Miniprotein binders against p81326. Designs and how they scored, part 161

Target 1, 226 residues: p81326
Amino acid sequence: MLHFGGFIMEINHISKILEKEREEYIRNKVEEYLKQGFSKDDAVNKANQSWRTYIGHRIQDVIYNLLKKFLKDSGLKVTTDKALNNRNLPEELDKVKRLIAINYGEYLFLPDADVIVYKVENNDIKIIAIISVKNSFRERRFETTYWKLKLKESPVTSHIKVFLATPDKDNEISYKCPNGKPKKMRIILEYELDGIYFLKEDFEETEKAKHFGKIVEDIIEISKKL
Below, E stands for the ipSAE of ESMFold2; O stands for the ipSAE of OpenDDE; V2 stands for 0.75 times the mean of E and O plus 0.25 times the DockQ between their complexes.

## First folded at step 12 (miniprotein)

Design Bi4 (at its last look DockQ between E and O 0.83; V2 from the best seeds 0.00; counts 0 for: oily chain .104, SAP 88.778 > 70)
Fold by OpenDDE base, look of step 12:
Structure Bi4 (fold): chain B 226 residues (1-226), chain A 108 residues (1-108)
Amino acid sequence: as target 1 above (226 residues)
Amino acid sequence: SDLEKRAEQLIEFAEYLIRLAEELLEEGRPKIAIEWLKLAVRFLAMALELALKNNLDELAARILKLIARALELIARAAKILGDLEEAVKYAEKAAELAEEIEKLLEES
C-alpha cells in the first residue's frame, strides 16, 4: 500500500504550488493593466479577479486529472461539465448529461459539476458522484448545496453523491466553531453535502470533512454500493 | 498486482504534471514549471519505490527515464531563469539516473 501519508503530503503541495504562482501572476497582471491606463487600485482589483478565474480553472484541471488517473483501474470514468456543453456528444456522454439533469418542469438544467464520476455496466451508465472544486468561497457560497438538494428531489438523481474539494486557503470552512463561534458556512456545507475534502492538513476532521487523499477510496467504496 | 496498478497511476499522473510544466515553459513561466516538475518527480519516486520493492525492473527503468526527463526540463527552466548552478545540478542528477538505468537494464 502506498504509505497513505506520502500521498497526502504530495496533495498538500498542489495547494502550495498554486499559492506560489499567485504573486507572480498578480504582479504581471497589475503591470499589464497599468500599461492599459487603469489606476493602481483598478489594476489590482482586475488582477485579483483575473487570478480567481485562472486559478479556479487550474485547480479544477489538476483535480480532474488526478481523479481520472487514480479511479481508472476501478472501472470508473471521469468527465466534466465543460465536456458536456457540446452540441455533438458521444452517446456515452450524452447519457451522462441526461442522468445528471435537474427537472424544472418545462426545462432541464445541469447542476454545476466540475467533475463527474460514473461507471458503465452492461451498457448502462450509473452516476456515482459530482465533485465541486472551489479555490475560494468569496462568491456563490451555497451553490453546491443548492444543487445537492435539487438532485435529492428526483429518484433519478437522489443517489448521486455531491462532494466539495477545496484547499480553503482563507480558512472559511476549515473549522466548525473557532473561538466558540459557529461558522455557518462550514456547518451548513457539512450537513447538506456528502463530504468535504481538504487539500491541506490544518482543518477540523469529521466523518464528512476529510483530507482530499481519502476521496479516491471513498468514491470506489460508494461505487460498489450503487 | 495492486501495487503495479498503483505505480502506474502515479506514473500517469506524473506524466500529466510533466505535460503541464512543458506548457508553462512554452508560455514563458519557467519558475512555476519547475515547481510542477518537482512534484512530478516526487510522485515518480513513490512509484519507483513500489517498483523496486516488487522487483519490477522494467517498470523501474521506465520510471527512472521519466524522472530523468523531468530533471532535464528543470535544468532547462533553471537555465532560462539564469540560475546556472541549479541548471548544472539537475543536469548532473539526470546523468546519474541515466547511468542507473543502464545498469538496471544490464542486470535484467
Scores: ipSAE 0.808, ipTM 0.903, lowest interface PAE 0.6, mean pLDDT 91
Fold by ESMFold2, look of step 12:
Structure Bi4 (fold): chain B 226 residues (1-226), chain A 108 residues (1-108)
Amino acid sequence: as target 1 above (226 residues)
Amino acid sequence: SDLEKRAEQLIEFAEYLIRLAEELLEEGRPKIAIEWLKLAVRFLAMALELALKNNLDELAARILKLIARALELIARAAKILGDLEEAVKYAEKAAELAEEIEKLLEES
């Protein structure tokens, strides 16, 4: 049986689909902006900016649904930062929100966590992991590491694993430099985070830098220790 | 059983992918909808392998019906694109599965 190996292979198809969607989206959006009177250069820039917003939501939704479906029979639940920002939270989600919030004196803020994994045992909620979904590293390249550091500051949140999930389409952290040394951004992200999960086939794999399909097994394993 | 749970997880994710593709079809984006449907079929194929290896014929029939549904949607999307050859290809694949489902249920 090749269930796990097949699962990893199929996950790599997601990045291929996203690239095909990018091509279609950009083409259509450029045409729209050209009709509005923008120059070709301006239309392309606007289309790419529009794509970054659009695809970020797509990747997050796919990851959320994947984790929700594959983790539920292990007693693990999944929510999102959007769901936690709803004013009318069920008691369970209100507890999740409180358990990940960061104290800044008079203010309480949620980490920029796109997807949150937790479990419920005897009405006790334990946060297992947060997954930050990054389409590219042009903006907020170290935001995820900042939140990991903040979570480490308290014994109440220091156990929470912080993962980065990325297609890394522009190869900003996937490969070593031509001189054979790792890229600085990759070094820092890998050092500070609990794992980097790539939504693509080819990258420098390490014990912390893995194919995204491995994340399900890793989260389940971690949850058994908490 | 544990295998039924794993097959159900694959099925549920594939159902999400089918819903995503249906939304894309409604938005007039059949090309990309086909790609998500093909991925859904790949996850359903993994679930089918689990069901068949363990003689779970009712589960296998259910999975085959979902695959046929996804293939019918691909055929519909291809027709929207004017790719008649591709539309026929996938419609025929869906029909072949209807025959396979009948055989599977008769043997059960």
Scores: ipSAE 0.759, ipTM 0.889, lowest interface PAE 0.9, mean pLDDT 87
ESMFold2 (binder alone), look of step 12: mean pLDDT 83; pTM 0.816

Design Bi5 (at its last look DockQ between E and O 0.61; V2 from the best seeds 0.00; counts 0 for: SAP 79.29 > 70)
Fold by OpenDDE base, look of step 12:
Structure Bi5 (fold): chain B 226 residues (1-226), chain A 108 residues (1-108)
Amino acid sequence: as target 1 above (226 residues)
Amino acid sequence: SDLEKRAEQLIEFAEYLIRLAEELLEEGRPKIAIEWLKLAVRFLAMALELARKNNLDELAARILKLIARALELIARAAKILGNPEEAKKLAEEAEKLAEEIKKLLEES
């Protein structure tokens, strides 16, 4: 029990570290864009956009590696949509790619799947969960919900759990009804998704909204039922 | 044991964070590299506690080597920052962390 508390605290530090990088990153990028001949306002806007992209990838990579290490001993494997975009996939990953693909008639597309958890049993691959990792909700607020709904439309993918992991720095989805006003985004995401996992302490906990420290155990439990 | 597995998980994640910090150092980002290294050391400290409680001496030795590596990298990064005050502060924080780990080892 005591070791879980420490683990939770260290997970919260991930978000804090990522925030500490922002000021320096923005400053350096503003200077870079000013040297390229952009106005001060344009340079600041471009720097902020660059930061959102950069930090989004950084947090996804950290969470991917965390889940990969902490799920390993449970016989679970972890990959990413980025890894699946390779032209020459190993047979296992090619099967994973096919098992998460969404049918659009003439085309198959992959959902946004920052992390994909699967198991291999008797040479059969079973997809367990997709985790979307979002640093902020400024853009594509309901994209994860869209993918969850699309995955439900096929018997091939309907069993796949879809989770959202976020530090929610701007408190967009941390509370359902702050000051008596419903937060539409929190309510919809919690309703449509299988779970929301927060990389912070200051949030409203529910059956579906939990601390990120619980995601490993939850995925392992789901994997045993599948 | 389940505790041994958990210790190994913590070690492997800490090793990833150390590699991440090394990449950031190569990119000329020593300040943020130090923050990731401090986090790695905290994960390693948790692993060390587990290893010690289960009398896993080989695992404990491995963890200590990784802590030493992380601390060396912090010192290197502090030197690169070239801000003597910030470097000194970071070095002092690293030393404090090393002392805390040493105390944890001696109380075992």
Scores: ipSAE 0.781, ipTM 0.900, lowest interface PAE 0.6, mean pLDDT 90
Fold by ESMFold2, look of step 12:
Structure Bi5 (fold): chain B 226 residues (1-226), chain A 108 residues (1-108)
Amino acid sequence: as target 1 above (226 residues)
Amino acid sequence: SDLEKRAEQLIEFAEYLIRLAEELLEEGRPKIAIEWLKLAVRFLAMALELARKNNLDELAARILKLIARALELIARAAKILGNPEEAKKLAEEAEKLAEEIKKLLEES
């Protein structure tokens, strides 16, 4: 039955739609690679690599648009790491870029943040949060934690909240103690990050681990304190 | 009002989802486009409930036009599939969506 549930419930449909798309996408890509002369095993591996790139961009785009629409009336602006990597930046975005950059001596690098939320008051820019979007954790398990720790090292960036958003379909971080055994990845991510937001129904909810739909009110509340 | 702002936010996100589905239709991917359109209708239904509960008739009319557009795109996507059995299933799903919108309107 089709139900018009609350905002939180509808957000979780995003991950269900993406799961339906995966099967068709992989099948089509395997066929394409087989026609190019790759072995079955190579075609499958390449199709899975293609899917991971495709789905990462899709999730990021949906999250960006959701935050942009729902935060606008609270005086909050949203941008992306892709937008900040353009060479001819407007002055506002150039300031955002500089305010999240991490100093490595001769070099300044941006954290690997997918979505950035900031506020503009009297020509002053205040970075509120960065959101890292992860579909899986097999690689770069603690990348987001690394960026949080680096941002904490400077008084200019130490206030920036670092959030992780994920469908976590394979339950890599959904539970703190599955079968009574501590899951180190979930425990460390939750301890170090300011929040983990799940694009699904089934996970262990805590003060820091929440349904993604709660991220809007959390960001608004944080922005009032800065 | 805060409720009107909330309804507008739901509408704007639904409009994004409709655009996403239109892109997928242009890419020849009607089955997944329909899933995004169904989600857009769910967000529009939430906005419609807010608008009607607060007597925002002009906003409700806008929302109904967007729902009609989303349902039209679902029908168009069903034609692109070219499979009569899948198209029939999707027509049944669109009918169910339309009936659920009618039920929402009657509850208000």
Scores: ipSAE 0.785, ipTM 0.877, lowest interface PAE 0.6, mean pLDDT 86
ESMFold2 (binder alone), look of step 12: mean pLDDT 79; pTM 0.762

Design Bi6 (at its last look DockQ between E and O 0.70; V2 from the best seeds 0.00; counts 0 for: other shape alone 3.596 > 2.5, SAP 80.356 > 70)
Fold by ESMFold2, look of step 12:
Structure Bi6 (fold): chain B 226 residues (1-226), chain A 108 residues (1-108)
Amino acid sequence: as target 1 above (226 residues)
Amino acid sequence: SDLEKRAEQLIEFAEYLIRLAEELLEEGRPKIAIEWLKLAVRFLQMALELALKNNLDELAARILKLIARALELIARAAKILGDLEEAKEYAEDAEELAEEIKKLLEES
C-alpha cells in the first residue's frame, strides 16, 4: 500500500525516462542528418541542438499537465507562456498576462514564465508561482534569477514565487560542494530563487532544492497563505 | 471524498501519459513509449489502491480497464521491437485483468 508520499517518489521516474529518450532521440537524429549529407561531427552537433529544443518542450508539457491535474481540486489554475502569447486571449488569461508583466517605462515584457500557477477568488486573480524550465546552465544561467529580482521590485508582483525545474543531467547545480568546492551556480540560484525542483533522484536536497514531486504540496501551501 | 479526488488526479495524469505514449508509437518510437506506459501503470496502481481502500468497485474497475489498455499498448510496442516473449507476457497480463474486472463488477 502506498500513501501520498509514494506519488512523490514515482515522479522521480520522469527523469529516468527523459534520459532514455535522449539517447534514442540523438541516435535517430544523427542518422537523419547523416542521410542529409552532413559530416558525422556536424550531424552530432545538430542532433544535440535539436535535442535541447525538443526536451525543453517535452519537460514544459509534462510539468504543465502534472500541475494542471494535481492542482485543480485545490482551486488553482495553470497556464503557459505559449497560451499567454495567443492573440485572442480570454479575459481571464489577459488578466494573468498583465499581472506578471514587467514595466520598462513605455514597454511591458513578460518574465521567463514557462508555466504559471494562479487562483481566482471573488472575481480577482492572484498569481501564485511561475516555473522556469531549464535543461542546462551553459547558456542563459541567470535569466530566471533576473526575472525574480525584477518581480521583487514591484509591490504588485513581489509575492510571486519563482521556481526553477530542471533535470540537471550534467550536474551543473545538483550539489553545493561536491568535492569540497562550492558550485557557484547552485549557491546563487538557491539563494535568489524561491525553489529549485529536480526532475531526478540524485542531488543534494535542501529547504529550497527539492524533488520535483514536492512542488504540488508546496504550491498548495503557498496558495493558502495568499 | 479527498481520497476519490486524489485517485481521479492520478487517473487523469496517467491518461495524459498514455496519450503521450500513443503519439510516440505513431512516430515509430516504441522503445520510449513503453517507458511512459510503465509510468502510467504505476500511477494507475496508486489510484487503484485508493479506490480499493474506499471500496469503490466501479472506480477500481475503470482503473483496471486503463491498466489493461496500457499493458496492451506495451505488448504492441514490444512486438514492434521484436521482443516477442515480453509482448506475450504483457498481453496475457491484460487478459487476466479483463477477467478480474468482470469478477469485480459481478460481485458488486
Scores: ipSAE 0.746, ipTM 0.883, lowest interface PAE 0.9, mean pLDDT 87
Fold by OpenDDE base, look of step 12:
Structure Bi6 (fold): chain B 226 residues (1-226), chain A 108 residues (1-108)
Amino acid sequence: as target 1 above (226 residues)
Amino acid sequence: SDLEKRAEQLIEFAEYLIRLAEELLEEGRPKIAIEWLKLAVRFLQMALELALKNNLDELAARILKLIARALELIARAAKILGDLEEAKEYAEDAEELAEEIKKLLEES
């Protein structure tokens, strides 16, 4: 129990570190864009856009590596959609790619899958979960929900759990009804997804909305039922 | 044992964070590198507590070596920052971490 509490606290620090990086990053990028001949206002706007992209990738990489290390001893494997975009995939990853593909008639497309958790048993691959990692919800607020709904439409993919992991820095989905007003985004995401995992302490906990520290145990439990 | 596995998981994640910090140092970003290194040390402290409580001396020794590496990188990053005030703050933080580690060793 004591070790779990400490682990939760350290997970919360991930978001704090990412926030501390912002000021330095923005300053450096503004200087870079000014040197390129942009106006001060344009440089600031471009720097802010660059930051959103950068920090999004950074948090995804950290969460990927965390899950990879903490799921390893359970016989679970972890990959990313980026790894699946390679032309020369190993047989195992090629199978993973095919097992998460969504049918659009003449075309197959992959869902946004920042983290993919799967197991290999008797040479068969079973996809367990897809985790979408979002630092903020300023863009594509219901993208993860769209992919979950699409995955449900096929018997090949309908069993795949879809989770959202977020620090929710702007408190967009931390509470269902703050001040008696329903937060549409929280309600819809919690309803449609299999779980929401917060990299913070200040949120409304429910059966589906949990601290990120619980995601490892939840994934392991799901993997035993498949 | 399950505790040994947990300690190894913490170690492997801390090693990732150390590598991340090294990359940031190479990019000329010592301030944020120090923050990731501090986080790595905290994960290693958790692993060390597990190792010591279970008399896993070899694992404890491995963890201590990793902590030493992380602290050395923090010191290096602080020197690169060149700002005496910021460097002092990071040095104080590193000293606090070192004292916490010493306490863990004394309680074992």
Scores: ipSAE 0.747, ipTM 0.891, lowest interface PAE 0.6, mean pLDDT 90
ESMFold2 (binder alone), look of step 12: mean pLDDT 80; pTM 0.773

Design Tg0 (at its last look DockQ between E and O 0.67; V2 from the best seeds 0.00; counts 0 for: pae E 2.9 > 1.5, pTM E .738 < .8)
Fold by ESMFold2, look of step 12:
Structure Tg0 (fold): chain B 226 residues (1-226), chain A 107 residues (1-107)
Amino acid sequence: as target 1 above (226 residues)
Amino acid sequence: SMKKIRITIEVPDEEKAKFIAKIIKDLAEELGLEVEIEVRGNRIEIRIESDDEEKLAELVKLIAWLAIMYGAEVEVEIDGKRYEFEFDSPEEAIKALEEILKIIEEH
């Protein structure tokens, strides 16, 4: 169950919409590949591969739109790593980019920060949180924790909260000790990150592992303390 | 009572409008609601007639969430009266949705 600012957003509504998106996406891609001369079996395989890439970006877009909409009245702004990689950045976004960059000698790199929340006070910018969106933990399992540790190394970035948002459909991190066996992924992610927000209802809830619906309230409360 | 609802959605581009329109049609069909959907450029117009207030409210809720997910603007007309809502905040989104559902129930 998700909860945003005074109403309950049910995971069933979002999940139903995403299921319909998948069905239509696959149908369109199969037709496209058939027109290119692929066999039916090859077209289906390619469409499914294409969907896996697409859904990763789609979930990020949904999270971005929801956060942007629900944080607006609290004076908080939201941007994305994609927007920050634009060559011709507005001054405000260029400042945001510099405020989250990690120094590696003569090189500066951005952390893995799919969504960035910040505020502007009297022409000053304060970074509140970055959110990494992961659909699967088969690749780049601990990249988010690496970036949290790097952000902690500098007094300029040590205050930045690092969150993970995930549907975790395969239950890779939903429980600390499934069947009595410690799940390294869940334990390390929860220990190192400031929070894990699940886009599903069946998971082990803790102080740091919560339903995604609580992320708006948490971000707002953090912003009041900074 | 039988309600006549018209929903107009404006999205970023024609490809998204066609894609979203197909999703709305699928959602309506699963609910057993008959809808007329017309796409003109980046605009989607949905016309619904139903006496099933529960299913109608569910479809309107799904469309509202779809609009939030795409950052789209939505206009609702119920029995000839226009109702606009825009989600500037979570509280405002709830208020707008609840008002629409109340009008459907009352009317």
Scores: ipSAE 0.312, ipTM 0.702, lowest interface PAE 2.9, mean pLDDT 81
Fold by OpenDDE base, look of step 12:
Structure Tg0 (fold): chain B 226 residues (1-226), chain A 107 residues (1-107)
Amino acid sequence: as target 1 above (226 residues)
Amino acid sequence: SMKKIRITIEVPDEEKAKFIAKIIKDLAEELGLEVEIEVRGNRIEIRIESDDEEKLAELVKLIAWLAIMYGAEVEVEIDGKRYEFEFDSPEEAIKALEEILKIIEEH
């Protein structure tokens, strides 16, 4: 009971904070565009478009920071694909990068990996999970599924769990069969991925579709089995 | 009784410090709390004085979550006593918040 109360408060506070961030961001962008010579209406429209891009990255950063903090005591480490997109990596991150790489014959490519969770034991790195963060599913609906399937093809990466985290504001995947009609995207994502974690309360919960608050526990449990 | 709270936030990104400070101000104003905020580099210092313990508690919670969301470190001083807001688990975070809330309610 205590776990649910704390996390519900967390979502409400996070949502309130993100709304204040939006208000301040929009204000600043409107002022910026007005200074550039746009009309008030154009400035507002451009600011709202800018926010849609910004909030996607912001949610990724929030999830990264939450996981980094809450997994620290478990000895788990967190990084991002952005951090791996460097020519000069520390040895640890270079190893992480190599352990998530997908083989395409002559080439190795990285999956889209917004957040990567790994552990270091006796100088060996084990990748535990990749978390893909999606604010909306308008573009690249099955991209995360593709990467999950590709990771399964190699014994080096087949153990890596792939999770999707989303607020799903438009209820694109919140329910499997609303009004008796199957939501193809929800069904496929839930089937192919190791879990879907919702940053919201109103969704159809299943064994694989959970509240985001469960992700820390699930990752820790997975880490103990590796 | 009037409670004096000082919150110090160290943000990892100095460029965001002013932005975060404005968010905190807006949150405080919405609660009807007067706050003094000073930004020095990546450090935000917030001073609050109020007799409304419930509003103080709410603001402290919001600031704590805001700090977590930005990967920032937070220190809280209540009536001259420093409390480290280091929590390594959600449970510890909740417990630390509960303890701070208790301190806000008991003094």
Scores: ipSAE 0.727, ipTM 0.870, lowest interface PAE 0.6, mean pLDDT 89
ESMFold2 (binder alone), look of step 12: mean pLDDT 75; pTM 0.727

Design Tg1 (at its last look DockQ between E and O 0.58; V2 from the best seeds 0.00; counts 0 for: pae E 1.52 > 1.5, pTM E .736 < .8, SAP 76.068 > 70)
Fold by ESMFold2, look of step 12:
Structure Tg1 (fold): chain B 226 residues (1-226), chain A 107 residues (1-107)
Amino acid sequence: as target 1 above (226 residues)
Amino acid sequence: SMKKIRITIEVPDEEKAKFIAKIIKDLAEELGLEVEIEVRGNRIEIRIESDDEEKLAELVKLIAWLAIMYGAEVEVEIDGKRYEFEFDSPEEAILALLEILEIIEEH
């Protein structure tokens, strides 16, 4: 009846819930701003701006919760860039942070890695994949590809898979050749990254561009080859 | 036949519980399904009585996904029999939810 990836990662259920969350969030924010004395037009504009900031963090939290829950039995652990920037890191997470950091001489920077999947074997940590979450491609469109290229330069990080997860509600990368014209961003992202996972139904599916519901299976398969 | 379903969700804080309860109410109304919702602190209790098994299954799926999206614990009780959503593995999650859906669709 239900295949594994199809049920666990049903995009239409997630998308429907996020739509209802948006509607209620905006209603609450408009009410808040009206009570503060803003006009209706101003309250709506401020509420929509607040949502744009909130939704990015919300999608990252959703992806973290889903992966943490569904990868646990496969011996895979999940963390976030937010957790890695905390003041008092446990030794395990400090090692994860060091294993994904890029060396620029006397400076050490973390790549754009919203969610990190790793495993622990014999007190050794192996980074499996990083997932970058993007809601819009207006700015910093190719930052994820830059970090993939930097990770490939070192033998200790070259195995790390770099994925992009996105709702792409504005169809900025949903199709390779919309209206017969090549979409540069979609083509480059798909070529350079290890995978693109869409949090919606309407997009051009390929070997690398898939429904988000396939990400758990893909990560598990990659971890088995390690 | 009529099914009596009770769903209990525990979330990190009371503000999220109230927010989630409104989302569930909206989802149920869209499906044309009557629900009773009670929020106590960080706990949400949803009571559903219906003979429309397709709508019940859809609402239960939506609530389960919503709980997963918040990292929340969920318990489902169908006609007095308790089921916990144990999503520690993909295989176990599928089997548990398939069992619940089949119980809802029996008859």
Scores: ipSAE 0.513, ipTM 0.786, lowest interface PAE 1.5, mean pLDDT 81
Fold by OpenDDE base, look of step 12:
Structure Tg1 (fold): chain B 226 residues (1-226), chain A 107 residues (1-107)
Amino acid sequence: as target 1 above (226 residues)
Amino acid sequence: SMKKIRITIEVPDEEKAKFIAKIIKDLAEELGLEVEIEVRGNRIEIRIESDDEEKLAELVKLIAWLAIMYGAEVEVEIDGKRYEFEFDSPEEAILALLEILEIIEEH
């Protein structure tokens, strides 16, 4: 049973739903690829590949929706980097965008930010945290770390906490020293980031590496100190 | 006793409504529940009639979680009484779920 800010989620329900989503998604994609003239075997393989991409975005959306709901009562707001990529932004989101921008001299760029948590007080915006969601670490293993380091370089952004959320299905970062061998990626990510939050039970817990259920509490606590 | 449940889901993304409806159908079928599902734009209407309160409760839980995962709003009507699931607060969502489950078990 996962406790998220007072909300009890049964892992079995989520897993069952995601499995049904997978089945339906695969069915639809297989049909699509068959219509494109692929063989049944090729269609299934392509559908499975497509699912790997889809589930990554799906998990991001779920996490966004959960955080949005659980942080609402605390007066905290959430957005995404995707929402900030619009030319015409509401004033609030335009301010958020400017407050997370990283200076590269002649240019300002946004960090990768799957979820951005902020508060509004007296028409002033304070960015609290950026959450990167990763389903796997096959690509861009230290990208989140890079953005954390870049955010630290400016007094405007140095206070922003950077968290990583992951199911880590392949146990790439679940343990620091399995079999006495240091996992470089776990050690570096835990050292450089403000926290790692696992959407699983089987991991090595530390002060910075916690169950995802703790992220809401941690964000609220941080928000009170800013 | 036979219970009649009507569930209405409003999804934020209209394109996902049909997809969500199919997931609900598959979940219901797995539980051995017969469901009627109508999709109109971003609104999904589900009608269920069963005397199996345990299966009904399970399906309602699954639908509630599915709705939360998609940021959707859910309304439940049991034997003509309407219950709104505004998942605006985690506490309210839990209370609403508990209340609906209680109602399913009491009748």
Scores: ipSAE 0.531, ipTM 0.795, lowest interface PAE 0.8, mean pLDDT 88
ESMFold2 (binder alone), look of step 12: mean pLDDT 76; pTM 0.743

